VH-VL binders against Cytochrome b561 and DOMON domain-containing protein At2g04850. Designs and how they scored, part 25

Target 1, 131 residues: Cytochrome b561 and DOMON domain-containing protein At2g04850, of Arabidopsis thaliana (Mouse-ear cress) (q9sj74r43to173)
Amino acid sequence: QQASIAWTYHPHNATLDLCFFGTFISPSGWVGWGINPDSPAQMTGSRVLIAFPDPNSGQLILLPYVLDSSVKLQKGPLLSRPLDLVRLSSSSASLYGGKMATIRNGASVQIYASVKLSSNNTKIHHVWNRG
Key: E = the ipSAE of ESMFold2; O = the ipSAE of OpenDDE; V2 = 0.75 times the mean of E and O plus 0.25 times the DockQ between their complexes.

## First folded at step 15 (VH-VL; framework fv_enfortumab)

Design u5 (from s2 with heavy chain Y110V, light chain A50Y F94T; at its last look DockQ between E and O 0.43; V2 from the best seeds 0.00; counts 0 for: pae E 9.0 > 2)
Fold by ESMFold2, look of step 15:
Structure u5 (fold): chain C 131 residues (1-131), chain A 121 residues (1-121), chain B 107 residues (1-107)
Amino acid sequence: as target 1 above (131 residues)
Amino acid sequence: EVQLVESGGGLVQPGGSLRLSCAASGFTFRDYSMNWVRQAPGKGLEWVSYISYSGSYTYYADSVKGRFTISRDNAKNSLSLQMNSLRDEDTAVYYCARGFLEWYEDYFDVWGQGTTVTVSS
Amino acid sequence: DIQMTQSPSSVSASVGDRVTITCRASQDISDWLAWYQQKPGKAPKFLIYYASSLESGVPSRFSGSGSGTDFTLTISSLQPEDFATYYCQQADSTPITFGGGTKVEIK
């Protein structure tokens, strides 16, 4: 109920354009959306975009990760390993309410992504979570 | 050190079967997709098969589909390729290769030294 | 399937020469291209990804460029250890395909 997704798949270039809608549950929390090539029930192995506040400025940050088996489920930013090699062509995040919006309990966030998918398999298991 | 070591190559007759293995060390094997890539004598590289990090998804080149089966054992850090109904054109060095992007279409950042399969009468 | 065409099939060069090899895709692959080096009797070595990004530990004399359908690998000053066969590889679509290779030989 607190999360939804809108998407468009472009089969000619095998690209998925999407917008994930979620909400924060604390001012130091995070909201993540991602895909798992193997299983809808698993966070491990997911390629995720995580939105969270910059610890110094409080501004919204969006960073990519691959979650591995060492990642602990916890309140706060999830970190497994840098995903600087993920197949993203673009990504961004914004808070509902524009430039004046702040991260707090109930704050709405949109995560936008454009992701290259396999040309032979377009079934995607997506995951999301927050803390 | 990150290492992949293939084994199980050999001489086999057409129509025969062979099972290749790849032992992984120096990295968390269960977090990476794995591939087989082959090279016929004096020829270029040909992608053969893919398996996702958990083993739930597999994909094959059309030339081997229905004859080869890729599998992995994450508890033993091992990758396998079961090769059935072998043909002359399957003669090649077979490389075990680690996926770079962890996605279906990928690059290969770690390679084993290969194991040779020769199919001849 | 995306066909990858490399040119030339071989090049004869001296230590210190600038060497450029090309790779053409049969369809637009954006920048989803890698380059590999293979020495005789050895496995391929990963050099470049995303057409122009240098893998860690690869000497800076190697560079890649291009997008869409036309790509180049350049060795700015050839060294003795660079005599090898070079392969391009697309990662835009399955099946993954490689170019036919370019052998760089001593003159």
Scores: ipSAE 0.007, ipTM 0.638, lowest interface PAE 9.0, mean pLDDT 80
Fold by OpenDDE, look of step 15:
Structure u5 (fold): chain C 131 residues (1-131), chain A 121 residues (1-121), chain B 107 residues (1-107)
Amino acid sequence: as target 1 above (131 residues)
Amino acid sequence: EVQLVESGGGLVQPGGSLRLSCAASGFTFRDYSMNWVRQAPGKGLEWVSYISYSGSYTYYADSVKGRFTISRDNAKNSLSLQMNSLRDEDTAVYYCARGFLEWYEDYFDVWGQGTTVTVSS
Amino acid sequence: DIQMTQSPSSVSASVGDRVTITCRASQDISDWLAWYQQKPGKAPKFLIYYASSLESGVPSRFSGSGSGTDFTLTISSLQPEDFATYYCQQADSTPITFGGGTKVEIK
């Protein structure tokens, strides 16, 4: 997957500001970024932000999800659940080209997130995927 | 029903060993980090050990480092704590506690009933 | 290690009373704090995290506040089932540490 991430960590308040850069592969596709609090390179247990088009307007939507084993095993539909905004202090997604940009194959998306971390947490296990 | 059930507690002499077990049910065990927390008689709570959901990461309180080993078997929905070189101060009720399924937080949203470990000559 | 100091160690109160428990951290832990309730012979029960966020099923009379080093758990109107020992816990850094506990007992 072609993706990149930029981040700034603020030790004074243990806040991680990050920007994930990904690309859509279809007009009805999705791009997701998140973190796994326990282990790297595993989607199970990850807290993710998924960007996808609004089915009605086609506008970019960003929603939070917790990916558990039920998701991995496709036992049911992916259900969005709110993430505690105290930890995820802010998030947003935007397409390159602005609000008038259209989600399509090759469309570049930026997912921004500000996450509050524990003071001595110096390692983030981030994950990303698209479909 | 989400449930954790500890076992393996008992009376042991100083320097002895004991293995605690925690059986999980009612939830997808492999999705959660697990912890051991102990409580000496009439005292407060003390975190003992942490293990990540996959078992790849473990952490210990300084008081038990080198003596205790936390492990898990996700296929059996089981958590374990091998306690070696036990000391009098290890006497406590030992709880297994599920890690709260949020970002990087270490809170404990589900607890077992506890199992009693008594170290005495 | 981060030391968590609770006060008071015990408090006598009556049903209907407003009860406030304080937890002080030895250093700034932001809002990485949780509260637990423990009744005699029972395991602790998770109550509140992030100072103000409540666990599902926890009565609204329980509330948490604070950030940095000073935190409070408030029971707006004490009920009979609320007599217990309460613990704060910091999750800011390892090792995870708990307060010494506050026993809320009947007057």
Scores: ipSAE 0.115, ipTM 0.768, lowest interface PAE 3.2, mean pLDDT 87
ESMFold2 (binder alone), look of step 15: mean pLDDT 94; pTM 0.950

Design u6 (from s2 with heavy chain S33N G99D E102Q, light chain A50Y E55Q F94T; at its last look DockQ between E and O 0.07; V2 from the best seeds 0.00; counts 0 for: pae E 9.5 > 2, placed apart)
Fold by ESMFold2, look of step 15:
Structure u6 (fold): chain C 131 residues (1-131), chain A 121 residues (1-121), chain B 107 residues (1-107)
Amino acid sequence: as target 1 above (131 residues)
Amino acid sequence: EVQLVESGGGLVQPGGSLRLSCAASGFTFRDYNMNWVRQAPGKGLEWVSYISYSGSYTYYADSVKGRFTISRDNAKNSLSLQMNSLRDEDTAVYYCARDFLQWYEDYFDYWGQGTTVTVSS
Amino acid sequence: DIQMTQSPSSVSASVGDRVTITCRASQDISDWLAWYQQKPGKAPKFLIYYASSLQSGVPSRFSGSGSGTDFTLTISSLQPEDFATYYCQQADSTPITFGGGTKVEIK
């Protein structure tokens, strides 16, 4: 439950720039952050970015998801919908320690994103989790 | 540029089987989720099935669940739909459709020209 | 499942007319809505996403509006190439669903 977020909101173009800081709890784990722009902070209906190791290479990858009523965040990648390239203007994830860093219990990860928010919604809810 | 070409349609009797194929070119196929959408003669559009970019996740309309199987071969840039236990109601033009990559939405930005399936006695 | 209801089912219009097509969702879908154009014997063509954003190459006489449950597609000055059937599609939830279509015909 030890995580933090830093953000800057740009009202004139409705863009949220953020950095989420979290830690992995296992070498095969995941760290996710997201928003639910329409509903209170709940996992179902959330639009999330999940950082996890590539099953084959062990390299950190970051993938977006839209969670539906049948989907739970679990160990391993979960794809229900493709990237929102027109609303998610950029995203990346990095491990503290540069190119030699590996995913393991206690490894720190940073998730960066720039997200264009709905113009109708004047408040948003964010969620995060790990496993 | 982007091209999707369906094949494998034809006439079958009720209870029969067909396998549809969709050949993709002009884009990096393995990066895109893919769908089948059908249109009965003189009717509107009906979504049939979805497969994620990796092939790990599939979804089906209730009307075809348990009878149809979507699959993909990313090495060959091909999408397939195995259709078993065909019914008269499955008569339609079948389109393969590419998902427009979206954070929140599945939109179909490119469609093939379709392949016709006719199920008749 | 989210039901998408289009109206009217058809409209007769002349070149130069303003045409408005309505699409209603059975529940709130925010702005996760697309519009497609289909000419007889052809595959659908992607027109509009996010309820109001025009796909590349779509003429500015097409516009979309709405959010929540009620959406419209407007053709401000109908051209000969616009006679077609138009479908809305929700992109909020699986299963993906389409409206029943609106046929725009020559008067």
Scores: ipSAE 0.008, ipTM 0.554, lowest interface PAE 9.5, mean pLDDT 79
Fold by OpenDDE, look of step 15:
Structure u6 (fold): chain C 131 residues (1-131), chain A 121 residues (1-121), chain B 107 residues (1-107)
Amino acid sequence: as target 1 above (131 residues)
Amino acid sequence: EVQLVESGGGLVQPGGSLRLSCAASGFTFRDYNMNWVRQAPGKGLEWVSYISYSGSYTYYADSVKGRFTISRDNAKNSLSLQMNSLRDEDTAVYYCARDFLQWYEDYFDYWGQGTTVTVSS
Amino acid sequence: DIQMTQSPSSVSASVGDRVTITCRASQDISDWLAWYQQKPGKAPKFLIYYASSLQSGVPSRFSGSGSGTDFTLTISSLQPEDFATYYCQQADSTPITFGGGTKVEIK
C-alpha cells in the first residue's frame, strides 16, 4: 500500500504525535488519514485529514473532514467543513522535496498530527485512503 | 438549534423496570457520541452511561452495570436507557447529554431538560 | 476511579465580587477538565473545557485555570445570572466523574 505511520505518545500530557506517510497516485489525487472514534477500519464516521493539491495553485492543502454516512452516497467531491477539532492540537502536510514539490503519481506525502488523548485511551482506530 | 428531549421517567417500585428515551434534533445525531447523566435529589451529577455514535461501544458506571442498557436508533434520532432491577438509589433526574465535538472528548456540550425517575416502595 | 473534590461546597457573594472555585483531582488529569453551571430545575450548562477554554457564548468573566490535579474556576465580576451551582468534571478517564459542586449564592 506504500503507507506507514509513526507515532510518539507523551504520557505527561496525554498527547499522541503521529506522522502518516502516504503516496499520491495522480497529480489531482488525494491522500487522507484520520481517526474513527467508533468503528475500526471504517471510513464512515471518521474524522480525516485529507491532503490534496490546490486546484488553483497546485500547492499541497491539508483540510479536515467529517465522513458521515451521506458521504458514501455522494458521487461529487467531498465538501470541506471547517471543524474545531479540539483534540487535534496541530496538523500539517508536506511533500518529500518540500512545499514546492510537485504532486504526481508516486509523490510521497507526510501528514503530521498531534492528538490529545484521554490517559486511559490506548487504542485508536485510524483509517486512511487515497484516490 | 440543538435539542435533546428526555421522556419515560416515572414512579416505579424497587426491582422494577423503566425505559427512558431521548429525542435529538438540530444536529446530525449519528455523528455524535451520547451519554446519560443523572442527578439524585439535592445531589451532584453522576455519569451513567456512554454510547458511541454508531452504537458499537457502550460504557457504564459500576453502579448501573448489569442493570442498565444504553442504546440508540440513529434513523429515529433517539437515545434510550433501559433500566432494570431499579433501586432506591437510582432515583434521580436523568439527562441525556451530547459529547462535545465529534471526537473522543467526553465533555457534554448539550443536555436535555431531564426526566425524573423515582424508585420507591 | 478519579475523585474530584470541589471547594468550597458553597460560597456567599455579592454582585460584582470575584468568585473563585477550586477543583482537585485525585490524580493527574492533565487539562481534561470541564466546568458546568447549573441553575435550580435546569440542566447543566457547558462553560469551560480543557481546563481553560471557554465554550462559545460564555461570558469572558468566566475563566478556568490549572492543570494536573488543581483547577480553578474564576468569575471575575459576579453577575445576577451567575448565582448557581458549579461542577467540575474530569474527562481524562472512564468512568467520567464530577466534583461535588459549589453553590454560589447571594450574600
Scores: ipSAE 0.023, ipTM 0.708, lowest interface PAE 6.1, mean pLDDT 89
ESMFold2 (binder alone), look of step 15: mean pLDDT 93; pTM 0.946

## First folded at step 17 (VH-VL; framework fv_polzastobart)

Design v1 (from c21 with heavy chain S52D Y104R, light chain D50Y N53S T94Y; at its last look DockQ between E and O 0.06; V2 from the best seeds 0.00; counts 0 for: pae E 17.5 > 2, placed apart)
Fold by OpenDDE, look of step 17:
Structure v1 (fold): chain C 131 residues (1-131), chain A 122 residues (1-122), chain B 107 residues (1-107)
Amino acid sequence: as target 1 above (131 residues)
Amino acid sequence: QITLKESGPTLVKPTQTLTLTCTFSGFSLSDYGVGVSWIRQPPGKALEWLADIDWDDDKYNNPSLKSRLTVTKDTSKNQVVLTMTNMDPVDTATYYCARYITLRSGSYFDYWGQGTLVTVSS
Amino acid sequence: DIQMTQSPSSLSTSVGDRVTITCRASQSISTYLAWYQQKPGKAPKLLIYYASSLQSGVASRFSGSGSGTDFTFTISSLQPEDVATYFCQQSYDYPLTFGQGTKLEIK
């Protein structure tokens, strides 16, 4: 899977600005990026931003989720909620090609986020995946 | 290009075990949120969901058939295997495997195999 | 289990006509409803997901609407190639369940 991430850390306010570059594999799919406070390279337990098509308009939307280990055990849909262990100050997503671009297999997506870190935190566990 | 294809016996005797293999390409069961489902359809009748297996190796079976169904995956081979024990003529149907993508946000099937007709007869 | 009931079970109409098929869930499924088209001897084809989202490559004459328990599938102008059986499917909870199907024919 091809993905990349660019970031800028601001020591003066302990803010991490990042841009994740991913690719959709389906017009009904999703692309997610986030942070796992417990372990690296594990989506379960992560606090993630997930980009996917709006069910009504088909437009790209980005929502926050907590991928708890219990998520799959719950009935009903996954509910979006604010990230609890990561201080997300801002986030957005865009498709390459602009607002007129359509989500499809191979469609490129950028996920932007600004995260407030603790002053002594110099390491975070990034996670991402798609479906 | 995403494709799925069912393979296995097309004729099974009553009480025997059916083993079907779904071989797919264009996606991976290592992708978070990806799964493969088995669905069957008796001739001229409605579709019936049988079982799911997902990227995390979690399995979901139709409760009405749970005791008879086993689903496994081999991610390295891009294969999913369904076994169904104690087959009966009433189990005669076209069996499909299909891909679904979900993070508990809906399990709909965007790609299907062509299906394989399995006849249970003595 | 969530039961999906389609109406009608079958219908015959003319080319160019507007076709409406309904699907009712035994309990609220939000918008987690998909519509499939199945032609004789073929696998189902996904047309609509999330109740109203059109699958890529599907003709614009197909549409879906609804939320909760009542859903509608519409063909704005029926074409000869649309002869098929149509199924709804809920993806809200396990076990996943389908409607009984609607067989669509042309007079």
Scores: ipSAE 0.024, ipTM 0.687, lowest interface PAE 4.5, mean pLDDT 89
Fold by ESMFold2, look of step 17:
Structure v1 (fold): chain C 131 residues (1-131), chain A 122 residues (1-122), chain B 107 residues (1-107)
Amino acid sequence: as target 1 above (131 residues)
Amino acid sequence: QITLKESGPTLVKPTQTLTLTCTFSGFSLSDYGVGVSWIRQPPGKALEWLADIDWDDDKYNNPSLKSRLTVTKDTSKNQVVLTMTNMDPVDTATYYCARYITLRSGSYFDYWGQGTLVTVSS
Amino acid sequence: DIQMTQSPSSLSTSVGDRVTITCRASQSISTYLAWYQQKPGKAPKLLIYYASSLQSGVASRFSGSGSGTDFTFTISSLQPEDVATYFCQQSYDYPLTFGQGTKLEIK
């Protein structure tokens, strides 16, 4: 059940480039990675990127959220609060081998992101989860 | 620099279990996005993919052989082991282990072992 | 399973000739297609990945093209060392499958 992250921080423009590596546990599941500004161990309140299958096409979707109990995984506009900590400048997700692998138990996923952090937040507490 | 080598018996009898070991160097299965595959080639015939095992111990078996195949790894020894039960003369082939590495553009076998011929005869 | 069909099964040409080998998938595989060279008694060697990307250290006379179901592998000017069997392989979906191969010989 291992997960990992590779990252590079660019102090001049406060930009974090990252690649998160994780795995799915079901064909209708999800994999998420994010930052929690309040607590390193909590998912609630985290700013996350969530990868999940489009229920109609099975295509991998990556969308940003601020997690709370009301968040729904769906293709569409971000359902979040205006209280944003970071700017997301780019993101993508892929399965290992492109479309060679299908979303299933054990399928590996890469989440790429480029995030601009505020100048007063250089400490990074990351979280991840799956379902 | 990157090398893989297959080892194990070259002659097995029908119904026996085949165990092959892939020993590799120049990379580690602790490296993210890296895996090892087993692929076989019967004499004069096409290549057939058998199984994958990834850095995170994810395993994928060819469905036509799924119940016969077990793949395991020992990352500390840089080894991957294929076990194939109930061998039959039709399983006579050269068995290769190969590294695959996942790119945004897909997964491909970039380094191969030299292969080992396994003959199944009574 | 995605079937990969190569054409021709074998071919004999002269040094300096342009060689073309085709590979057809039984369903769309986008561009998730690789080409391998296998010399007699040796393991396969990756030449082309993602349908058209040349693997590092591979001669520029080798190229690939195509998407969807139809793919082409080309040697622009055949050299004596290119005598081998060539295989396509799809990496779109499990199980991974290979073409039956094209045996290339020099006249």
Scores: ipSAE 0.000, ipTM 0.519, lowest interface PAE 17.5, mean pLDDT 78
ESMFold2 (binder alone), look of step 17: mean pLDDT 91; pTM 0.938

Design v2 (from c21 with heavy chain L103R Y104W, light chain D50K N53S Q55E T94Y; at its last look DockQ between E and O 0.04; V2 from the best seeds 0.00; counts 0 for: pae E 14.7 > 2, placed apart)
Fold by OpenDDE, look of step 17:
Structure v2 (fold): chain C 131 residues (1-131), chain A 122 residues (1-122), chain B 107 residues (1-107)
Amino acid sequence: as target 1 above (131 residues)
Amino acid sequence: QITLKESGPTLVKPTQTLTLTCTFSGFSLSDYGVGVSWIRQPPGKALEWLASIDWDDDKYNNPSLKSRLTVTKDTSKNQVVLTMTNMDPVDTATYYCARYITRWSGSYFDYWGQGTLVTVSS
Amino acid sequence: DIQMTQSPSSLSTSVGDRVTITCRASQSISTYLAWYQQKPGKAPKLLIYKASSLESGVASRFSGSGSGTDFTFTISSLQPEDVATYFCQQSYDYPLTFGQGTKLEIK
């Protein structure tokens, strides 16, 4: 299935509300969406929100990550850190079917985010991936 | 070194169309976050933003003049062209092109052309 | 549209004096404000961006402060070469708008 995104921009406060629609491909998989402030359509340098199952509970969790150049070179697990996009005002994720839904191949996930854009910046370059 | 230069007619008759070209060097409109804007200034008056075009070919026009303005770019020539229809004596001003850089911290005009005075008169 | 109002419209001071120019926005623009210097017959020059950040190569005697609707531009010690018109500009929303300018002269 193809991913999709919906958004609403609020000019009065330069806030972008968006919802990314993705699909898991495995019970232990992940779905990520983010913004690259430096380059279009590039994963490296992106600030992303990644949805994946909690290893203990299996529940859906969403954490922020910075995908710098070192990410491609490291063998260790990706460590969550606050987005250096301090303009992220809120974020959340949900599965279709609510809390009773189980992450599996074909499970649909929605990632919500509110981002305060710079004043005259009406263009963002987003990225997404799954595994 | 970054430079911009405006070129075009300096005298236009009322109702005619003004075409100005901005030729720049030291940067490319294929560069991410880069844009070129047109700004004018009537003699002894304030600056007025007219239009912008960015690296992704998105265009922004001043709503008060939107119907009269068209901005295009030729990345290979490092040129941006502004057309303004139905010129009137009130449009007499020095016209500037300027570069702006779009970042999360904002966008500002860091480099300007010298400007070209356009007089609208019969 | 967001209106930018500068104060004063003109002033004459002496070399070495502290100069203060104010810019007020008709609505909050956070810190998305720039200050430009324009000398006679020349294009504007960016001095301050993001309300208080000094542009590269600009003398340290220039500074900016403020957020929301009220902003201040300061020259700590006026020099002869500072004779110019100064403009504020908001980049919070389109259309981009400038203040009416402040003409600075030396006595």
Scores: ipSAE 0.000, ipTM 0.641, lowest interface PAE 12.0, mean pLDDT 89
Fold by ESMFold2, look of step 17:
Structure v2 (fold): chain C 131 residues (1-131), chain A 122 residues (1-122), chain B 107 residues (1-107)
Amino acid sequence: as target 1 above (131 residues)
Amino acid sequence: QITLKESGPTLVKPTQTLTLTCTFSGFSLSDYGVGVSWIRQPPGKALEWLASIDWDDDKYNNPSLKSRLTVTKDTSKNQVVLTMTNMDPVDTATYYCARYITRWSGSYFDYWGQGTLVTVSS
Amino acid sequence: DIQMTQSPSSLSTSVGDRVTITCRASQSISTYLAWYQQKPGKAPKLLIYKASSLESGVASRFSGSGSGTDFTFTISSLQPEDVATYFCQQSYDYPLTFGQGTKLEIK
């Protein structure tokens, strides 16, 4: 499972822009990226961005979720609770190939996120998964 | 529909304090990743960024004017207020408030108010 | 502070012409650059962000390119309604700074 992340840091507003690179494993699949302040390797309890196809149009959708303990997707707002380490401010997603791209096995997706960092700690624990 | 509107005095005297209010609708400064900035444009001249305030109450002031600027927000009223002390005729400009949303490639001003001309004169 | 220098300062061309405007940053700003259009007496309008991404609802004849310090803005075929001042803005670091503008006129 090859995934990668690229980033640029804005020093004066302490904002980190991220691009997560992943791939779909099916036409009806999903790719998720998120931040887990409590556990570095787990999606459960995370504020997560999930990219997946609209069931009717096939268009890429990116929606925020708060995952529950069963790892079932559950629509919810991104939590605004302050973490000394990180705040997520904006996001978007795109497929390699732009508007003409389709979701299928091996299709590449980029999830973009903007994260506000605290001045005292720049560590970010992130998680990702796909299905 | 996202709108912003500047209000306040259009004429101030040198050394007075200018207070401008940006009233907006169609978004909230409690919305994740959103901010409002003040930007001015002297007649026939380039735009100059003055100050920003964002959804988590971080404030940014232009260093060349930092001692003169205060920016605050009232999220419940959908307002951002700029206070600028010790006004001088050089500060005569059209003052805009503008929204930005932090994006992967930075923050850009996607919605602007109509602007208000402030003249500083005896 | 990051200075943004535009060229040319003024440009007069004909309807249908290709227009190119350049913007140079005094230090690398990656792709953290936007282009705005401002018509007389009006507020600026965002056309392009992230150096090359077209803002929603903006005509496809507008485009941008570049990274680092050198950026270009292009109108592929000038239309009468494109008469305006165009300027760039860096969003890499505070203070946010704008280019001095390029006044575009039709002869």
Scores: ipSAE 0.000, ipTM 0.531, lowest interface PAE 14.7, mean pLDDT 78
ESMFold2 (binder alone), look of step 17: mean pLDDT 92; pTM 0.939

